# VHH binders against WD repeat domain-containing protein 83 (wdr83), part 12

Target 1, 315 residues: WD repeat domain-containing protein 83 (wdr83), of Danio rerio (Zebrafish) (Brachydanio rerio) (q6dh44)
Amino acid sequence: MAFPQPRPQAPQLPQHLWRTVDCQQGAVRAVRFNADGNYLLTCGSDKSLKLWSVSRGTLLKTYSGHGYEVLDADGSYDNSQLCSCSSDKTVILWDVASGQVTRKLRGHAGKVNCVQFNEEATVMLSGSIDGTVRCWDTRSRRMEPIQILDESQDGISSLKVSEHELLTGSVDGRVRRYDLRMGQLQVDYIGSPITCVCFSRDGQCTLSSSLDSTVRLLDKSTGEMLGEYSGHVNKGYKLDCCLTDKDTHVLSCSEDGHVYYWDLVEGSLTLKLPVGKAVVQSLSFHPTEPRLLTSMEGRVQVWGAEPEDAAENES

## First folded at step 1 (VHH)

Design z7 (framework vhh_7z1x_3)
Fold by ESMFold2-Fast, scan of step 1:
Structure z7 (fold): chain B 315 residues (1-315), chain A 123 residues (1-123)
Amino acid sequence: as target 1 above (315 residues)
Amino acid sequence: QVQLVETGGGLVQPGGSLRLSCTASGFTFRDYGMNWVRQAPGKGLEWLSGISGDSSYTSYADSVKGRFTISRDNAKNTLYLQMNSLQPDDTAVYFCAKAPYSEGSYLDWFDPWGQGTQVTVSS
């Protein structure tokens, strides 16, 4: 007979407002944690990318070089580089310390909705309304992409990279997973424009949100639908979705001013977090801790527990 | 300067087969995905099929899946479309296209560089 196992503690969900950051960038189109979760990136309609301290809520650096709104950004694992993409149709590689543009990459025929480094930061991948994903070598001075993926039938709205796999979401209502080593593709038909895609933390599932106000969890290997999450409003905006740091809950932005939390397995609504009276457009979940970033209009809010004081006055 | 020349069209009976070719010049052919699109009389462009630069991935519109096969020969800078089980509604001008150009729907993105090749399916 097997011995009884202790019950896991209930997961902590970030629901306490710890900090509000007024980004002074117009609208914040995307908010992203960096790789270690100590910093956050904000993509502004004012054409700037900004780097902030999570713990202090202070602006560390402004990155200026894009000609129109910044739509997405990512940081390298070692915090030495940033990449960003814009309505100006370019992808920019930045040196974090100097704030300088190291490369400005052209080739997309329309606005670039999403950008990400691979784990080693040797490649940047960008997705555009032009329906292509472009793969760029970060170390080469070559201005041409090393690969163009044009299998999408409509604009690329979202992408994520994990190891040798690329996941894309398209306005054509399909989620595509590319095995970049094997050159194989799996296509999952959703039927409504995709707004966001991501991998589960364990890498076994894919999550997608779409304009039918539904978030779906699929088994990565089979494409079997494991979960469906609804009740939020997503009918007109490109809203983000994600999973918690331990894959216990699914989260989605909503046009009704809330972030929705559903239990991953049960599909039941666990928490409807009020953010404000406008569209919550972007979110990012901390890589290892129950901490959430949300963007609404020109502000970013940090949700989760406040850090304990490093020094006590009475000990 | 990008140039694409489509050939291989003609008159064929329903249930017949045709193989279309597209010869590319003015760019590094192997570095780009290629597509086949068509335009029926009085209608807009319809995307049919795509192939990656290294041929590792192909995609097809539901209307042609199982009947049409896309392939390429990078040494010859040539794209092919093998069309089987042709139907009267396959009657159209067929174009090959490099990466999309416009910011609209995917049908507006394909900018055919050549005059295309006419396929007519009738008895």
Scores: ipSAE 0.000, ipTM 0.128, lowest interface PAE 17.3, mean pLDDT 84

Design z8 (framework vhh_7z1x_3)
Fold by ESMFold2-Fast, scan of step 1:
Structure z8 (fold): chain B 315 residues (1-315), chain A 126 residues (1-126)
Amino acid sequence: as target 1 above (315 residues)
Amino acid sequence: QVQLVETGGGLVQPGGSLRLSCTASGFTFSKYAMNWVRQAPGKGLEWLSGISTGGRSTSYADSVKGRFTISRDNAKNTLYLQMNSLQPDDTAVYFCARESYDSSGYYKTPSGMDVWGQGTQVTVSS
C-alpha cells in the first residue's frame, strides 16, 4: 500500500533533560540505576547513600553508616539489598526496606573505589587503591572475604561483573578479565591509568576509559582493538564511561562539562551533550530504555530520548 | 604511632641534584598513595608530585615536571624524590604526605592529605 510500512525504530539517544535532582549530599561521586531502572542511587561526599525515584525525582531513603565519602554502590536484582563502598575502607551491605546495615565489611587497607553484586546477588566484589579485589559472600554473616585477587600492580579504579567473569581496571594501565569458574586471567595493556571499565551488553567486548582522554573498545576473546573514542577531556578525574542499552553508542563523562556520544562502529562523534560548567564525573545508562543519569557537583540530571511530556497529549 | 620522616635535604648549587627520602612507620605504607609538597619562605604550600600505591602512576606539578622524579620502595617503606636541575626558586621545606581517606576522586592531583612529615630544608644557592 501507499502508506509506509512500520520501520524499525532508529536507536534513540537520551539528550532531553527531564529533571535535575539536588541531592544535598555535597558532591555526588557516583550515580547508578538500580537493576530495573525505576530507582537511582547517589553516593555522597557527605558520607551518605541515597535512594531516589527516577519517575518522580523524590528522595525515598537515606542510608547512613559510612565514616567518609561513599564512592560507589549497587543494587541487587530483586531490590532487597544495596551494597556500597567508601574512603573509610569498608564495604556495607544494606537492607533496602529497613535502611539498616546488614554487615559492615572490613579488610581493605585503603579507600574502596568500586563495588558490585554478581547477577544472583550471592557475592559482592570490591576494588580498592590497596590493589586488591575482595569477594564477599552475601548469604552468610562471614566477615572475611571468600577470595582476594591481588594480581594488580596498583590501585583498582573500576570493576564490573558479568555472569562468571570479573573485569577490573587499574591505575597500572591494565584491564584484567578474570574467568572465575576456570581461574584464568587475561590482561590487556592500555598504558594509562584506567578510570572505568564495562562489558558490552552482548558480552562480546570490553570498554575502558583512561587518563590519556581515550575510551577503547576491545574484543573480549582476542584483545583486538575494535574502536577508539576521543575528543573529550579525561586527564585528572575518575570519570565513567558506558554503552547504550542496545550497544549502538559509547558514552563518556568529561572534565569539560559535557557527555560525549560516539557511534560504536564508526567511532564518529554523534552528540556532545552540554550538562554544565563543571566536571561531569559519573553516569549510568538505563538497563533496557534510552535513559541516562549524569552527576555534576551535587546534582543529578535525568535525560530521556524525547521531551518528558511529548508522547502524551502534545499541545 | 603513625609517622613520616624526611631526610636528604641540604645546600646545593644551581643546576645540582638532591635525592630526598621519606620513611614511613606505624601504618601499611604499600596501601597508601603518597605525595611531596613544599613551602618556600614566606609562601603557601605547593603540591609537587604524587605516586600511586604500587608506584606505576605518577603525577607532577608543571613547575617540576621533567626535573623531579617521584618513586617508592614498598619493601623498605620509603618514598623518594629525585630532584635534578635545581634552581634557586626550588629553595623550600619539602614535606612527605599521605593521601587522606576523604578523597575527592582525583587521580592526577591529590585531593587531601592526612599525615605529614616534619619537613626537610632544601637550599639552592651559589
Scores: ipSAE 0.067, ipTM 0.529, lowest interface PAE 6.1, mean pLDDT 88

Design z9 (framework vhh_7z1x_3)
Fold by ESMFold2-Fast, scan of step 1:
Structure z9 (fold): chain B 315 residues (1-315), chain A 127 residues (1-127)
Amino acid sequence: as target 1 above (315 residues)
Amino acid sequence: QVQLVETGGGLVQPGGSLRLSCTASGFTFSDYEMNWVRQAPGKGLEWLSGIYSSGGTTSYADSVKGRFTISRDNAKNTLYLQMNSLQPDDTAVYFCAKTHEFGELSYPTRYYYMDVWGQGTQVTVSS
């Protein structure tokens, strides 16, 4: 007996608005999924970090301790800890359940633009306008960084950690990849201030966005440029870029109020998603599902594949 | 139309002090974060200090923390850098810079794009 099988899934692009969250934090400077994608983090100009349920759209906890705007945040894979960074020049380690500051780390000379845990949450890495990346031991009570990376010639705008590798983007127009175990450094010259860097999901490529309104895909092993994506507006803002959960498309925020989606291989514009009439500043793509977070002004929007008419779970 | 003019540089002995001034014109000075940066001979630009539009919040590079003080007078459209305990390594051209800012959304980019630079003032610390 033969039953028709569902046709093979075309790549699902998140373009259906599931919900809008009014964060009540002033401007939302960064929005991030947690490691499993069940929660989202919002970094406020009101000095707060907030944790939200993706499925319920509800505020779970507010984290207060920074002296100025929160610029970035990350969650540990076990959901026990958060880290955040601020224009107050500090990095804070938080206990998720209690909402308490575990550690407040000083050392950066200026605002801290980006922060992330390594995969095991044994180290936090922070990048600052002071041109340094500082590596902090999460398990030690030591207040000094275990390592300082100072090869950048200007401020650090973005960083991402994958396995034993650190990727940084700098105002000096360079993307740097550090092998944290071997102490090796690979530098790719772009020539315009970098706004965001990330790794492909398969770990083989790096993606960078810069103030020349261009997103670039490079082969990690060779440094060969595999793709170039343009048409959006990125001339003055620190905008995020990313890849879809299956590495099918490149996404970028835009100063024109849209999120741009390009086919990874073809480089062609697939979707120009209207978010609103202001700058789309930050985005985060779900780790395993076609689901996108966007931030614009004080609001976060959750975008996903269109729900079935009879089984709508999120609105 | 938009101009930044630095003054107050000169020759000074180690351990001495200088006060730099930057006079702004052609924009609403009180709306913008202002910065001091320097360039030593044969070296790149080094960011030194920033001050918010109100003057209430300041930041400093580790190399100058405790020795330099940034301040502003919004009524006079003037930015200052008080430099104490000067060392030969402080020898550089000092520049005043306005950050690129488009309302609240541009705060994270304040130090990424400095869209107005002054002509600079030379500071020489001789032993």
Scores: ipSAE 0.000, ipTM 0.236, lowest interface PAE 12.1, mean pLDDT 85

## First folded at step 5 (VHH)

Design a1 (framework vhh_7yz9_2)
Fold by ESMFold2-Fast, scan of step 5:
Structure a1 (fold): chain B 315 residues (1-315), chain A 123 residues (1-123)
Amino acid sequence: as target 1 above (315 residues)
Amino acid sequence: QWQLVESGGGLVQAGGSLRLSCTASGFTFSDYAMGWYRQTAGNEREWVAFISSGGTTTYADSVKGRFTISRDNAKNTVYLQMNSLKPEDTAVYYCAAKDEFGYYTSPDLYDYWGQGTPVTVSS
């Protein structure tokens, strides 16, 4: 006869530095996990996109073809394709294995800030300072977009797609949600330029960060503000925000060199993670595990919930 | 290389108007956000007005309703129309450019700066 054993504790938030990757790309403008979280993408001011192993911290491939800084990138669900966007005004579709440009898509009138595949990787969506979102067919060799969305009054800073919905953030201080099946638009007025938007993992809420140094959580069905997160510094940079893998916490980059973690429901600051003495510009949270990527200047940090054991780093 | 050339400063009486201009070269002006800052002797540079690449404008509370920022991408020029000028508006005015994003109030975030143009408002 024994007393009931305690159930294993939920993993702690990622606050243990596992490795620092010197990307050799100038400034890293965006860092992204791939769809399964085994690889990471780095977007360089040197005009390159690089693919790295998360477990080994090693460079796997360099993708060269953009004429100016790479600003964002995404990987397809099956790891066969990458898409990227640049201040050169183009979107590039890449073959992962060969490193070759499949298509270089022109049409945006200004810098392209954000790009993402839909779930099936049949469409790429790109958002530009020209105020438009362009939808591109990944399977067709047509160079023209299949759809242009021009409802924004100023540049598109961020976009995310989930199922049949597109979420955009604009310098005009509005978050827009498009139902791509029904052709319907919902607009939420924030009043400060939007730096980043994302969906909650359960798809019920939207998260936005803006230059008033505030991150906001809204109920998708009602538009009601469920949470507000502040204390960080976001006054001038296009900083990323996200939710943890289980929607327990909100995270934001900060101009003060930290990543801020707030409890989603309470709105209280849980952790102020020191990264360094420069702006933390980009972050990406692992799809299923408590692991975080951060970028500061030319380096990417990989963070875990527990200290990394030497045995766990073996190939 | 890059250049920002300011003009339109001078001496005006209280209640008067001035229009400042700043013409850019050496970078793709339409991709940049533009700001106006001012500085008095012995004080730090303070933000006055901002215009994004797409034309969204914001203003410091001290100038809201009196000053208007605008841009002409065909001329690579940003303007600051200053109406109902007060002696407290006396300063050197600086044009600044930032690679796009935002609503910038911190001078450290701007990539390119003009030489400054003096504005004196007499009582």
Scores: ipSAE 0.322, ipTM 0.697, lowest interface PAE 3.7, mean pLDDT 89

Design a10 (framework vhh_7xy4_2)
Fold by ESMFold2-Fast, scan of step 5:
Parts: sequence; structure tokens; C-alpha cells
Structure a10 (fold): chain B 315 residues (1-315), chain A 125 residues (1-125)
Amino acid sequence: as target 1 above (315 residues)
Amino acid sequence: QLQLVESGGGLVQPGGSLRLSCAASGFTFSDYAMAWVRQPHGKGLEYIATISSGGTYTYYSDSVKGRFTISRDNAKNTLYLQMNSLKPEDTAMYYCAKGPEWTGYDRDLYYMDVKGQGTQVTVSS
């Protein structure tokens, strides 16, 4: 029963548009903050991965090497490495500073939907529509995965790593939590294809979104459903969901052009944020501050709390 | 480059059975959800069934639930529809449809590519 307590005052929510970035990558399939929230990554249908400054909205580097659309990416804790995955069935490890491919990892039988480093960046984990998660050693020249997880009965749509736990979402309608230390697996049956999974910031809950236009919060220790969030549209797209930096609200992308914010405890809709007239494809919440990234078509928008003083002295 | 070729239709009496096939080429079949849709003469497209890329999730329209079974063979790049207890109202041109990379699970035809010539099913005495 780890349901978060209500805050005494209203939390700061990112609802004010700070910046719009035209990524020039075709469609932006995924947008991600880096580990410290100072940079953002954009995964393009043009086959490129791009690194941007959050504060300035400026392009810092383009990473070219994938043969088809880039579907997900992650940055190491020390900002020295990136990993990305693609519909070309590969996972690429990149050196940030040089822009060079360190390794191009093959083995997945189908498109790779999600990728993440563990906390120490010693392992990359990738999830594919081939139904497997593959664990790759970042430090060796080994080209084969050190571990393959194949319990899923259909494609892997999403994965997230905590310290010793891997959380996966599958088209088979199941959320799986692997204890990587103990070799234990817990399965939660949702019943509709999963589009996104994540952990609460306190690590006590799991959040999942699915094609029945529903986001669910489960207590990790008991598997009991603590919250259910609906009203948005998620019927056909692989849309992201997340929690705020203080676990006060649940957020979801929507096919109707909005980001939905629900109070975590009450389940009530707090904000229906208009982004535009197309599908909001991806989102990422800042690790420590009330800042949100959203992607829609070829553009990324940076949302923050209301600024008191926000003028660029440049141009 | 994408090609879908439906086959297996024909004339059958009420209560009979047919098995439709769809041969897919020009894309990685195992990467996509697939659907069967039909169009009765002079009417709009009607959703029949959807199957996920790995085959574990299936969804059926109420009009065919319990009578039709959708399945796929990813090694053969082939989609199937087993039709049992056929009724005159099942008479239609049947099409298979490819969903986008992460769509096509819904009954909403907005997310589906119908590019084959279809196979005619006629249920009549």
C-alpha cells in the first residue's frame, strides 16, 4: 500500500510553453531528457539521433549510423555515451564527444522499440517486437548479448530500469518486473497492448499505459491497482506516460493533441494541456524539476512552470 | 513495394466454412499487426478482426465473434481467417490490411492500409 500522500500545497506543473524546437528529423519518434536534465535527445524518422541544449534549444550534435527510423535513446549518467535503437533491428552505442559509433549491436529479429542504460551504464537493455529483451555489456567488445529475456508472448513496447529491477511492457497485455539480483519475475495482466511503462520516483509503484485508452498505477509490493486514469485517446499509437518529478501527477500523451495530467491519488483530471492538432507522440519529464518535453510531428516543445523573468538577451 | 494478396473466397451455403489467406510481401510481416476487413456490395468497409505482430492479442467485431478465427504464420508471411457458421450477411469482398508499426490493434480503420484486390465470399443457397 505505497499510495503517495497528498502535498500540502499545489505542486508546480509544467504548463507554460518555454520553447519550440524544430528538429528537422522528419517525425520525432521519441524525446528524452538526459540523466541530469540539461540536454535532450530526439529520435528521428530520418534515421538520425540528435542532442540538444534544453536551456538554449540549440542543436549540439547529430548522430548518424542507423539504417531506418530511430525509435528510442538514452544517455549515460556521466554524459560520455548514448545508446539508441532503430527499426533497422540494431542497437548503437555512441561516444558523445566524437559522435562516433562505438558499437553497432545486431541480434534482434525485429524492430527495437526501446533501449536504456542501467544506472552505472555497464549494461544496455533493448526491447524488440521479436518479443525479447537483450542485455548488452557496454565495456567489452562482445557483440552477443550477455542475457536474453524471452518470457514475453508478443512484442516488447517499453522498458525501464531501476537499480536492480527491469520493468517491461508487452503487446501481450502484460507488465513484467524482473528482479535482476534474485532472478525473480512478477507478471501483472492488464489485458490490452502496453504502450509505455515506468516506475514511480520512490520506486514503490509501477505505471503503464495501454491501447484501451487507460493508464494504470499498481502497487509494486502487492500488485493491487491504486489508480486508473482515462479521458485521453490511445487506441492506435505507441504513446508515452510518466509521473511528475515529485510523484504528484500522472501524465499521458494523447492522439487528440493534448497531454493529460491527473492527480495521482484522486485520479481526477488536473490539466488537459493543448500541444497542437496532431498526435502527441512522446514525452519526457525532467528528473528533478517541473519541466516537460513533448514531441508532435517534427517538433519538440519544452514546457516549464510559469516564468517570472524569461527574456533571451541574444536573439 | 508493399503487396497483399488475398485468396480462399468462393461460394458457400449457409452454415458452411471457408479459410481465407493473405500472402504478404514488400515489408517485414512480423513487425506489424494485421487485420481482416470486409466490404459488402454497395456498403462501406466493416472491421472483422485484428491480430498482433506475435499473434497473442486478437480482437473481433461482435458480428463474427465466436464464428471467425484470425491467425498468422510469421515464417510464411501469411495471415489467415477461418470462417465457420457462415451467414448470408457475411457476403462481402474480404481484404487484409497492414497496420502501421505500432497501430492496427484497434477496430478503427483509420490506422490500416488496405492495398490488396480482395477475395469475394458469397454465402447463398
Scores: ipSAE 0.235, ipTM 0.622, lowest interface PAE 3.7, mean pLDDT 88

Design a11 (framework vhh_7xy4_2)
Fold by ESMFold2-Fast, scan of step 5:
Structure a11 (fold): chain B 315 residues (1-315), chain A 124 residues (1-124)
Amino acid sequence: as target 1 above (315 residues)
Amino acid sequence: QLQLVESGGGLVQPGGSLRLSCAASGFTFSDYAMAWVRQPHGKGLEYIATISSGGSYTYYSDSVKGRFTISRDNAKNTLYLQMNSLKPEDTAMYYCAKGDEYYGSGSYSFLDYKGQGTQVTVSS
């Protein structure tokens, strides 16, 4: 007896609100999953960085040391370290368990908009309104950056590191991809200030959002535009964009209080997720599961692919 | 102490030109997007032009596109507005404004601080 093959399961999209976290940090400027997706980081206008349990929504630790708003943060692959950057012009390296500042790095001439570890957490990369990216050694006692990248003609708004490559987005309307091993630079001209950049999960494409209310997907090797996604509002805010865990959909924050989901290949709007009545500024997609974080004002929402009562919510 | 001091306003005939200046002090000028906003007598504030921190991006309201040019000199902590082909409806108090947003373009939350203003009057 031949049994019919089950139809391929449709991609699961996080559209069910599981919890809302009141972060008590003023405005949450950035929300980020940690490397394994079990924890989330919130960057506050109150000058604090906070670490939370995703499954329980509970505060685990507060990191205090910045002199002004915290604008971005990242966690190391092994969960032993955090890095953060601030309007105070510094980058801080933290020990997760103790909550102590390991290093406070000075050198940027202006506020630092973005920060990330490389895969091994041996280097931190920071991008500033001063138009530079600074590369810092996490292991040495060296206070000076090991490298400064200054090809940008205006502030660095966003950066992402993948393997041997650094991707930067600038107010000058350019997305720059640096091959850190070969010293090569590829520049893609978009023409509007870039608000966010990221790599596809497979590392073959780059995604960028810009103030012309457009998200663009480019082939990394050729610079060919593979897709563009619009209908959302991005005219004045530094909004995040990302791809789903399996590169099926493009997501963008919006100034109209929604998160927009587009089919990657078709470019069609799949879902317009209502978050609230204010600007949705930051988002983060889980590394391996269909789970989304969004931030709006002082609150973070955790979204899952199924209602919480039907899903395993213990980790 | 943060200060923004506007200058360069005055009385001009329709079709004339003016160049406004804003001297900034008490903050790192190169870290912030800047704007020119105006307020006609008895009316609300209107954002007319914004410029990014490094000067590579500018935004103009439709009422001034093609006639006004915003620029900045980060070494001198100075913001400029070149106004050409002035019209009677350009008559307003003009303010220099510091943004709290990275880009400062068209956002309702852009106006973090404004100076004392400089009056522009376009009359025949």
Scores: ipSAE 0.462, ipTM 0.745, lowest interface PAE 2.4, mean pLDDT 89

Design a12 (framework vhh_7xy4_2)
Fold by ESMFold2-Fast, scan of step 5:
Structure a12 (fold): chain B 315 residues (1-315), chain A 123 residues (1-123)
Amino acid sequence: as target 1 above (315 residues)
Amino acid sequence: QLQLVESGGGLVQPGGSLRLSCAASGFTFSDYAMAWVRQPHGKGLEYIATISSGGSYTYYSDSVKGRFTISRDNAKNTLYLQMNSLKPEDTAMYYCARGELYSSGSYDYFDYKGQGTQVTVSS
């Protein structure tokens, strides 16, 4: 018997199409994994929010209550609640099991582009084209926000919460990081409208995408630019960007129908994944596994790293 | 009811200037990106300029960059286009449009346009 030398395994990047979900919601404006990655949320131009099983690809529940397109959504850590936001200017809190509206929160003067729970799901944070972030108490009967953040000079396009920190991206070309406990604000000037912001998995960096067709990685503690990623097309759409589950690669949607993968440190293009012939608008990366969701028009594709079912075909 | 009413067009000589205005009503003007688009006689619509809802971002087509300036006054619900160094090829019907910068569209997407104002550049 030959003794073959061990070869290093290829990096696990989600590039194998597992399934295509026809969401029947018009255009899917945002797609999101839930906290554990077992479910996905789709935000429709038909005014609905839908919950799907990742493993089965089946529709579990439809959430109806918004007056216009649903633009973003998030799930609580315990899977008991959903929040969503809409061009109807409202934020809705939903009970997952019953599908019922728990709260419909009004106050934003314009379309609400982004929404997220804090870690404990005690607060919802919403960002609007009106230039404000509003913080809403999930547990009280209060209709007024707990806090309004209005330092942005133009619409809020994206927000993310991590621990005591809020990260926002604005049309004014600035990424803002609020320390909610210390009352401190750090501002990074990018110079083009921001389409998406996120934190690295390790919490040490921030990532932003902007309409100059560039994704940027900044060190959180210093504000130093660590990386710059380009070659994709992002000139007009509010496109998502993210990092892989192990912070090895940066991903961006693209107006040219592809998802671009760059090596985090080298900045070199690793993979240009073809999704289709329309704008890839939204993506979501699984919290712990190399799995990706992409949305294009009315469809969501689920991408995995490897064919999972080889053992089932043996016997 | 949603209305966009353009004004300020007219006949001007090459090298001249015009300032177009668009009065918006029936919606919250400050919530929307706004655009100017034009249509020469017998041709398709051409995107000219877009301005974000708060006015912090502007974008121009290559054909007008450096010559035209888009601006807005959210307190007056009014969109403007300052046109300098006008050329015969700028002759067109000019439309104010309620645009999208994000959402379902690109910076060149619009969901409503007004009746237009004619600009003619001729000697």
Scores: ipSAE 0.324, ipTM 0.685, lowest interface PAE 3.8, mean pLDDT 88

